VHH binders against Flagellar brake protein YcgR (ycgR). Designs and how they scored, part 193

Target 1, 263 residues: Flagellar brake protein YcgR (ycgR), of Thauera aminoaromatica (c4kar8)
Amino acid sequence: MAELSTPSPASPAPLDGGRGDELEKFTLRGARQILQLLQDLITHRGLITAHTGGGHSFMTAVLKVDEERGRVVLDPSPDPQANRRALAAPRLTCVTQLDGIRIQFPLVGLGEGQDKGRPALFAPLPAEMLRLQRREFYRLQVPLAHELSCLLKAEDLARKPVEVSARVIDIGAGGVAVVVPTGAAEFVIGGTLPACRLALPDGEPIELDLEVRNLNRQTQRNGTEQLRVGLRFAALPRAADTRIQRYIFKTERALNAKARGGL
Key: E = the ipSAE of ESMFold2; O = the ipSAE of OpenDDE; V2 = 0.75 times the mean of E and O plus 0.25 times the DockQ between their complexes.

## First folded at step 17 (VHH)

Design LB64 (from AX8 with E58D; framework vhh_7pa5_2)
Fold by ESMFold2-Fast, scan of step 17:
Structure LB64 (fold): chain B 263 residues (1-263), chain A 121 residues (1-121)
Amino acid sequence: as target 1 above (263 residues)
Amino acid sequence: QVQLVESGGGMVQPGGSLRLSCAASGFPFSSYAMSWVRRAPGKGPEWVSTISDSGGSDSYADSVKGRFTISRDNAKNTLYLQMNSLKPEDTALYYCAREYYEDFGPWFDHWGQGTQVTVSS
């Protein structure tokens, strides 16, 4: 199902994950800034995850930046199959962090060769890099101990109404991500799930309409077949918005208290 | 601030064992899948193992299957890697890494400074 719910390679996902102009102010397009950021990733030995599409990815790092030839040189995967997938991909989505700042950039036109006698992957320098601080993209990862759940009102494969209790794994001002067992319900990107119920620790469940934004099958590294569903708050009453923001604030404060307790 | 601090590395002879630990702080540890990643001189980073947030599922790179065991103690905010039957090719700096999920898939949004493992006679 994840394959049927993702855009085809002929319509690749935007660098910003479909958030358009919302992330434009965090996009670097200056040549000097891009070169400096790539150099910082080399200096700090940044671990980069390169997504090749179809749920596949591999780990890499920047070996060097060849400014004169306008390209980056990357470590290949020790897995030859991962390298073959990468070379066949129309684009790679590379993501990493530096000093708590999320960094994301596309690579197009990947090739293979040698650098100083060692296997290497080559790609043209990215024309843009996304640089986001926590406050610009924050999603609270929900503590397992909170047992946050959302009762989804969906349909099965036969279009029959079903209710599925999904574990909430992250939450932000605009929505939640939940985990659902594969096959529990049918989800369509852009579809609306009406009158779902979000259970927060304090108070009655919040009734709200959710729009399906993305579907990701989690099978590669965990070995567990689960579906991650990204859900947007379609219509959020002020009282519900206040309760969600309060939960996020209280949980962040508790995490900060734990961190300070280590002193 | 998210902190991940690895320990337990050292020198060991081929066939020996080591237990690595990673102390996590500054985030809800029990809500994140955690991984071990290694980097040897002259090689790129290699994913070694992942464990789910609850500890209910795990996975391993083919090169370490049957020899390494990943585990976690959510009450202590600690991740472990038990390494048995060590080989010279296991020599590397071992990083503890936190998985974060985005629309395009999982990636590592934080990692520690690493702990050195050297396997030699």
Scores: ipSAE 0.681, ipTM 0.898, lowest interface PAE 1.3, mean pLDDT 83

Design LB65 (from AX8 with S31R; framework vhh_7pa5_2)
Fold by ESMFold2-Fast, scan of step 17:
Structure LB65 (fold): chain B 263 residues (1-263), chain A 121 residues (1-121)
Amino acid sequence: as target 1 above (263 residues)
Amino acid sequence: QVQLVESGGGMVQPGGSLRLSCAASGFPFSRYAMSWVRRAPGKGPEWVSTISDSGGSESYADSVKGRFTISRDNAKNTLYLQMNSLKPEDTALYYCAREYYEDFGPWFDHWGQGTQVTVSS
């Protein structure tokens, strides 16, 4: 994964994205189940993205599970800086897939050492692992032609109120991801943006409160910088939720029909 | 449904060039950021490069910056990696991967079988 940075200090993203009560039924906490799932990741050579916070991540894989010592052994990154960030992080958020099912787990207390004479990263076994089917984590990648936007109410560097029109790049039942020019506003992970307005193609904008969940900076080839902001719906009226889900379903149907038609 | 099929690998001498391709099907390719990831013998996976859905943004691992160029053709549902000034350390199985963005950040939800690149005298 691209290693993206943000000016704000950030803890690693929460394992469940703030949906703990809804996702508990998909959370594995049994020691034997966790060991089996980690072993399955080894046998299927799963590619894992490990998020270290502040928009940084690196690729890894489970090298082995040491059940007797209660720890997991991970491949270190070929990038020494990524390994240093990982070791300094209070927590890693690891995400991968197995047979199309999303698997997510935290690692705390990361250390470095050797495994059979080769560099390795070590961590205690995770206390929990999340297994989600597509229905529980789905997000629609928004077609550029739809020109979906969200008017964000935020603050600039001088703490002055500012409104930023942001392009919506994906949308799901729980939130949206948007892109904004870097410096357009100051965003703080965990902060709330009140009374934002989400514009869908058919109808009036939806007024909603958004919580900032993550920040990732990217540089365009032409030299301009963009900030990718993940935003959670703090609360949605039933009517707004229905409109968002209808848009997602309708758009997915249209895109699938176009793809199957061979243009 | 989702399929990613890499091609274009092979054997080259140090300093040589190769162009990798990835044919995508079963999803709206133009709406997803795409990446190249590699696995070398005895090493863990390494992210190589990412390109945004429109092709307007690119990023690269420090180890390949200035030597590799990622590009895409959304009309053909194809991702490319132009590799120049190849080094023995670039020897690896190269995977095409689809980026999926969640509230904690981007990750890969699909990848192909890979295409082998060997750089040796």
Scores: ipSAE 0.552, ipTM 0.837, lowest interface PAE 1.7, mean pLDDT 84

Design LB66 (from AX8 with S31L; framework vhh_7pa5_2)
Fold by ESMFold2-Fast, scan of step 17:
Structure LB66 (fold): chain B 263 residues (1-263), chain A 121 residues (1-121)
Amino acid sequence: as target 1 above (263 residues)
Amino acid sequence: QVQLVESGGGMVQPGGSLRLSCAASGFPFSLYAMSWVRRAPGKGPEWVSTISDSGGSESYADSVKGRFTISRDNAKNTLYLQMNSLKPEDTALYYCAREYYEDFGPWFDHWGQGTQVTVSS
């Protein structure tokens, strides 16, 4: 969002989100497939979020694919600062969806000019595009009524071992996000939390090792500070993976039924 | 399946007001931050406003601050945008969008078909 466009020291995130080889089977590299997908985004007028790094992003859309010049033409942001950041960025990470399929692709070598007399951004056609069904990237937002928790083994502010019961706010095939009060423990990005216990319905808690991937500080309406911690499953036994997938599937179906006025 | 259906658009004169609504279904609305995004003819999409899942925080594009108010009713699975002091430059299709947060940041993973707002004399 251009509104959060204050300079950030954060480096641009990797396109694959740290899942390199696992995402290879979902990566399109054929020129015709890439051209067709970009054309589909034009036809469906897909809203694209383009990340420029440092926590900055802007909204765009594909205006056209110039096959003769090997370029994609994009709508510029109405915010001049967002356009300047985009032009200065070594790489854009573009994310959108088409018919429930996540589409992600890099753009490098961004330039500016005009298309049919209107300002436009230009970039070489991406060499790759990631196309993921919901199941591959899906994160179930966990209902509060489920009281899903994960007992974390971390360190407190004095670097002493501490156990923190954290509420799970979302869960997917690759990990969970949890919330803890600010100051309850210290987390180091890339650090491993061993022998944590994830509580799921219909069985004993699952013991697993979690890797800290991201940290986000938030202020609630009541003034309470909280820390959202993204955690990756470092290793996941098949039985645990099956239970997690079953929970996600069952809960998603129940929530969809409720949203349609069902249970 | 996720569905977002916008309504409340129309034609108004400069200085007028409109209230947009977005009916959400197929997902747990109260667990997602929601946004309004607009696209004017011949221009790129522009983020307008975001409201947190609880409604506890909200943010606005500089172009609409002080004139627009975003709100939500989690019991009704509905998002609103109250638009006051409308200007010709507010003319656009207005989309309701669901915000999804990943390790590289927030993005919009679903949006509706839009509702047209036209501000002219």
Scores: ipSAE 0.597, ipTM 0.870, lowest interface PAE 2.0, mean pLDDT 83

Design LB67 (from AX8 with S31T; framework vhh_7pa5_2)
Fold by ESMFold2-Fast, scan of step 17:
Structure LB67 (fold): chain B 263 residues (1-263), chain A 121 residues (1-121)
Amino acid sequence: as target 1 above (263 residues)
Amino acid sequence: QVQLVESGGGMVQPGGSLRLSCAASGFPFSTYAMSWVRRAPGKGPEWVSTISDSGGSESYADSVKGRFTISRDNAKNTLYLQMNSLKPEDTALYYCAREYYEDFGPWFDHWGQGTQVTVSS
């Protein structure tokens, strides 16, 4: 009967240092590495989406890197309102890709001015940049026909163990998103669910430890409520990692073949 | 491997029309929202239009609304942009882009090499 609140940060941190800090191994902090990566984005003409919070973003690109002053120069948006939001934001979350690798970095202290007589945005060089292979960020939308489920081992309101069978709606190398009936169990962001069981097609269920990453209440067309839960793989055995990867790649290939008329 | 290949650009007089195409491969096209993005000489990149995965919803930048129409053919893995009443201000390199959604919002995780549109008399 209890209705869970779903707090959503307006500007989530781009580098998620959550429990286990798996992203640390993908984080660049060397000044020379950061300068080189930004220069690579210039050379390869990378398009960058800069998120200013509150659901707002604008498109930009790195114009140049000023190594002596430790700053980056960016294209302003053609939309003056987007530029005003960016300048007012405490932090930008910048996301792009380079040769299939996801690149994400924060910018703080954004200012405006001119570069070679044209409007430009300026920011100090980021202290860190996240660089992820597709494998680490990709999410496969799970086909309904696969009937994928995850048996969650959670707690009820009285902190007593409860098992909830949840439908898996997406899956990636780092986790799954599931849907559960509202009130089936208590979930808290950062909480751990030990020894859950992920049922993939072909083979025995995979036993996994999961961390709750996000919660979203969903109201369906018929007015019923369900809870979407984002779950991170807190500990993933090598065999489980291999099986999840194979499922993702096989399913993606099959969906691609179907989309091309049975190619 | 994700590939997006734009075509259909060219030179046209003001008031003319062009239809851009984007051939997608290497991913389940029908499950992704798709966008057109342009970059004019001396300007930053500008989002032009987005279409949902099913084609059931569309959105446009104010600068092109009423003149451009985005569409898709999921059976052919192809995205289109019909451009009518073209203006010199529409001169740009036009990119086909795949929209990826995360907790912080949408971003473009892949785009093509672009197709050049030049509007001049």
Scores: ipSAE 0.567, ipTM 0.850, lowest interface PAE 2.0, mean pLDDT 83

Design LB68 (from AX8 with S31N; framework vhh_7pa5_2)
Fold by ESMFold2-Fast, scan of step 17:
Structure LB68 (fold): chain B 263 residues (1-263), chain A 121 residues (1-121)
Amino acid sequence: as target 1 above (263 residues)
Amino acid sequence: QVQLVESGGGMVQPGGSLRLSCAASGFPFSNYAMSWVRRAPGKGPEWVSTISDSGGSESYADSVKGRFTISRDNAKNTLYLQMNSLKPEDTALYYCAREYYEDFGPWFDHWGQGTQVTVSS
């Protein structure tokens, strides 16, 4: 039974997926907005996946919002073991969708009881909720073994054209982040890099225009400096979008082969 | 536009069989794991079964293991659930759901409107 009381290190991922500053504009903190969104989930009978940590989750739904007690009432799992894991978890990460929009929120202090004579789970109202299109959020951390690269067409410090092969460290529907050795090229936030080539596994490189979003210098453990460049897809053809999406999904499958109830 | 359309539900007596289908469109079906989820009157949603993107692996809730079989036809963008030895407790609205992975684990980012299964004598 002690194994079911997973400590904090096995807690679910952060509410914002580790992108707090980028997701702030999509975070609801107003009490009325949170109450309205929870009510919308009740009205639309939203299917909620509640992650309890350690790769475990269960299906639930919001039964009601108790504004007087500041609580949300949830359906328990038909699996008693899932309910025990949920009650033992320091935090639940709840995720669902409404009209194609991702909704994600934490629940802390889960308890059990009865609602009108039926078993129910209770938790304080969440202090925040994310309401976000997938296209605006998700970024896959690219496995090193994939050796994913992007050939950047940029300028050096003397404004001479230069081609730089950069390693792709993350990729999403809206762009990529790459690492470039310091001094290899000059990047300006808001600048456009035309006709770059993204090399995905199997198939021809994808030719695309990239816009520089952000620049961050990183010092590696060996003392070598690298520049991390965030790049947005400026104009992405449908065929290219489809290939990028397929790569992301297939890589997720490979990384999470046993994710559902796995170790 | 992602669309999932369930069919094949109906009324059946205990011990009977039904085959549910889900027609998928608007996304690369063969790149996603797919699931069946059900919701009975007065009960919360219950995950029923999942099949991997290739069809190479399957998993089932304990309540349906040995009675239900999930399968898919990637050429036809269709998901199936073969339901045998049906019990009154299987009465529910059955949803086809697309499974999506995040760093915290899998969840469902789309589901259909459901198909009703009623098991009674």
Scores: ipSAE 0.649, ipTM 0.883, lowest interface PAE 1.6, mean pLDDT 82

Design LB69 (from AX8 with S31D; framework vhh_7pa5_2)
Fold by ESMFold2-Fast, scan of step 17:
Structure LB69 (fold): chain B 263 residues (1-263), chain A 121 residues (1-121)
Amino acid sequence: as target 1 above (263 residues)
Amino acid sequence: QVQLVESGGGMVQPGGSLRLSCAASGFPFSDYAMSWVRRAPGKGPEWVSTISDSGGSESYADSVKGRFTISRDNAKNTLYLQMNSLKPEDTALYYCAREYYEDFGPWFDHWGQGTQVTVSS
């Protein structure tokens, strides 16, 4: 997380796309339910990843809930730069898990101060919290041996069309994450890449439109820099949806068999 | 079910070394990036290091770079952290964590109970 940075200046607030009707049934809005869940996170002593947008994040934990002041108290990052990013962000997206269930909530109006003489971050209690079973947000980590690729149709700095072959690192019903060499093309969060080609095992590549959702730079041990690009399926062909689901199912089943004692 | 079990912590003097291990089960270990995260007394959680699924890419927090080495053995479903030139500031509970990637970025979807490292004279 701390090693990641985003090259794009566009950083739409996280959860803007997540406020759809599909998430409503998983959203807690009752004050008592929110307080109970935050207290459960304190009891669990779980790790929380707080995303500040544009691929920046830091780790935190809920220290306490101040019900009378309507605030949550968080551990600050040991990295002062991460704390500055968090305080400047219009919104934090906090993600954690409790008993295998994904918990996600926004924090708006983050401030800093002290709690019992120690530095702390403060935010108003969230108005909503998401509780999602893994299957609702599931993304298959693509086995390296499958060598899945996606041919991206993008533009260079001069707005000239360029094609980039990207390795697919994960795939779900809603999109893929890929890695590309830094500088291979320019990506803008919210931008659309038309007529890209996703190569799955068995059959012709799938032609589809992809929307850029996130950008993260990653530096390898040898100094080689890669860009991770999160892509949403913007216009998925009807037959392609079935093929993607079959690939995910078959691969997950094979990986589960491998994990149970096969190599 | 996903399980991550850390071991190898203990007490050591400044300048000493320790090797942490994390035994993973219940998932295809070789298909996930893995990380070490620590929680020190009076400090929030701090990311320490990440290794890619193949082991071909590693990253480190500035505070440990050059002193710690992350590695993995996919045949044994085990993650390691070799800690050299330990400092009192490295005193913390060390967690093994599994990285999960989504459209807003990476996060940790599972972690172990932790192993305690104490660096003091």
Scores: ipSAE 0.583, ipTM 0.860, lowest interface PAE 1.9, mean pLDDT 83

Design LB7 (from V56 with T58E; framework vhh_7pa5_2; at its last look DockQ between E and O 0.75; V2 from the best seeds 0.76)
Fold by ESMFold2, look of step 18:
Structure LB7 (fold): chain B 263 residues (1-263), chain A 121 residues (1-121)
Amino acid sequence: as target 1 above (263 residues)
Amino acid sequence: QVQLVESGGGMVQPGGSLRLSCAASGFTFSSYWMSWVRRAPGKGPEWVSTISDSGGSESYADSVKGRFTISRDNAKNTLYLQMNSLKPEDTALYYCAREYYEDFGPWFDHWGQGTQVTVSS
């Protein structure tokens, strides 16, 4: 069987998914604001996902904030390999929610140690935290009935061309996420897949260049492996962008009507 | 308003079985990947299992693989966790969580209040 693509630990995901200028107005940089938000996460027992890059992540929580030493203390993973990846990563991307608002912050310089005799992870306080209202940076979760697919033009382990038909699980202005069988192709974070084809329900497929941003491994019911692949649009012609936005808008309208019991 | 309501927790003896349910409302359940997360006394949260939007794929933490089975019924907007061969170490508050996938990977944008599972002789 084809060898599983191994995500690179040296290519951390961007904090903002490449939307830095748009996100500046949602960025907290004041020390008091950051301390208060971290304390709120402690108080509300926020469930945090910490991404270590390469499609790997673990669950954590903020255990405490040490104001005098300028550090945050996190629960370690029960998986020793996840802790090793976290300590080796140049940066963690931490994501959670508070009162329905997405909270995202980077941690750099992560170290291990003990807090009150309990293993813990430590990092300097983040210099910034994002508070994102989810409706402003929407990724549509694609209804199964739409059967959206994307034909990926990728390479196998021998660097030979291979085509992979991938189901699209979400779509937004900046990209898609897809699922493929593990071993169908080699995917590398940062790699480019030229001339892929996105099939929308209402027309000819759209030709797109895609950049691999994330890889996440899953097991199918039959025991074989599946890969979720996060893909960013490299460049998007206006006509393609318009078709994608129209699809998202129509689908959102239909989903909202079903949720309200309407037409 | 998104709601996730867990149920089915309780007291069981080691080696016993229990089935958790999570009723989902306020969103299109079948469009989302769903997970179970647990928090044992005095410990941080631990991911347990994830199931795809269709129910066609699933993943498990090593500590529960072979003993727990995640499933879903999209017609009833319900997520399940079948827990067999329970151990005292499985004692925890179990949360139903809605996954949201971004280009940096999955995270949870909603979770319920949890249902308590206690495994004790």
Scores: ipSAE 0.688, ipTM 0.887, lowest interface PAE 1.2, mean pLDDT 85
Fold by OpenDDE, look of step 18:
Structure LB7 (fold): chain B 263 residues (1-263), chain A 121 residues (1-121)
Amino acid sequence: as target 1 above (263 residues)
Amino acid sequence: QVQLVESGGGMVQPGGSLRLSCAASGFTFSSYWMSWVRRAPGKGPEWVSTISDSGGSESYADSVKGRFTISRDNAKNTLYLQMNSLKPEDTALYYCAREYYEDFGPWFDHWGQGTQVTVSS
């Protein structure tokens, strides 16, 4: 009777999408630094998006830092279902900004209770907080006029291969967000889309593998639904990375020039 | 510098209507998805609505669906929220927020100071 070794729960995907070495410089691990940053979030009434996985998120805020008990107190969602998902999640990914700097931190061991007679969520203090200041983690919002597209190789409901042309709405070194018509393909979070083609203005499309990371449904005014898909670059050749970075840089420069009245 | 300035809030009776505006500056407004978020007294923040960069797609929280309409004028760099059939539970500070969508999902990198909406008899 071969003891089927229960596969060890896959360690939560690193916050860094595999760029761990580069992110270390921006990761706060010091207890004092973490406490200060959380306190700053309180002071500035930072709006936090907490991701529970599966494409679900809710908004929260840090209410209190309890240093003595080593815990952070969060606002619960007005949506009871969101709170249930949060409590059931093995990990929350919290994302916010302070002074224009993106802040990301994980929370594990979430519980519910009361703080001063009000419902609250409790979690141990995060072990790490990521402060991203660098352009490397910058996501460019793609101008509508660029009509940037990505040909997705996916499957339909019948598992038949389909190609879907998706509009790219943002792009960074780590991935892209796209919009597709609902029903054009079936997307599975964690699934890989092989041999997709990202069209950049500067040359031939880039072939790359994409990992589906997030799905979000939107409704058009005409009643049709669209799907936003967050995609991670599963494997990006260095040459492709360079092209993407060049595009981002060039576009950003143009946008800034325009904003300054130069265009 | 990115700026978002909300306006149009006020006091209204239940069943009344308000139109909120958000003036955006310091960035290419037409390139960003935009959202409304609200925070009621003693409650956590709540997402209200999101609109696409082009204005062609929108989404709403269940709590406001059918009553609120998000819109935008990219030529004026302005986001709007038409609020109809207002209820006391809609009383909140309403924020205009610039949205990003990454691999983990949506998040907001900028928001204004908010505009107060009070629904009371």
Scores: ipSAE 0.847, ipTM 0.944, lowest interface PAE 0.6, mean pLDDT 90
Fold by ESMFold2-Fast, scan of step 17:
Structure LB7 (fold): chain B 263 residues (1-263), chain A 121 residues (1-121)
Amino acid sequence: as target 1 above (263 residues)
Amino acid sequence: QVQLVESGGGMVQPGGSLRLSCAASGFTFSSYWMSWVRRAPGKGPEWVSTISDSGGSESYADSVKGRFTISRDNAKNTLYLQMNSLKPEDTALYYCAREYYEDFGPWFDHWGQGTQVTVSS
């Protein structure tokens, strides 16, 4: 049937379960790891949103993992129409969260039946599961070849405004760590650096307010000291957040490909 | 109400070219990274290409690199995919998708209805 484009509900979940290669590094394929993760969902009583396509979804949960028969048992919807849509769908995209870690997996070949006298949905074990780590704890070590920099707007020892170009050594969803020559500027833990500019490889510098979170003096091989400054993003527009996370993801993927011999 | 409307698909011979367009409305187009994703008959979705919000960065699947070019016109709220040197393997329904980031992964929170590309002799 030819239809007008149907607007999707505002939802961060991908309709078709992701974008292949870009999510590959977060994808779990070992049978034991998949079984353990499904068991963790049971243990933590994790609610699952199962997307059946066309903007439809229903809430479910894993009731049981049948390792011998290679299948999962799911709680059916109290809405019979939702169950009919699920059974008719060529695949379900299941989305849930454990301890701030987002988990997504496909189910193909859904059937219905009973488990211990109660209605249940059955599907073969997924061949893959996506597991995305907690955002605030992950840090990418920035490759030296990227020459990533952040222009800091700070004050010198006489409290005069100075601009310092600092090399970014690590980056995460919550902030960056930079290296600044000793004496170039004064930093105070808890202090705010307004309107700093982070230069990413893809596009215009991002204007950011940064909060100083930690300070560490590092002595280099030649005996010179550098100041290592940990900086938190005070507020981050979605577009800026997206660019930063994209850089992190693409760089990690490229590093993993190099480690595997560039395949 | 977010809407993405693809157009420009059709039938071409191997070695031919097509230009796909995606008209976006209901959001600030210039603030979002955009992607093209395709689904071939009997296969799952395959990511094809992504462009940054400013157009300053592009990436491509290995299967299309050197043949396809992604671009955008933020003044017109339109995304494009120029497809050259088309192969039978490029036959698929092509979707325009808006990227959203959460927990270190790209998510597609809005998709178009798709436009069919058929490459056959």
Scores: ipSAE 0.000, ipTM 0.150, lowest interface PAE 12.2, mean pLDDT 76
ESMFold2 (binder alone), look of step 18: mean pLDDT 84; pTM 0.843

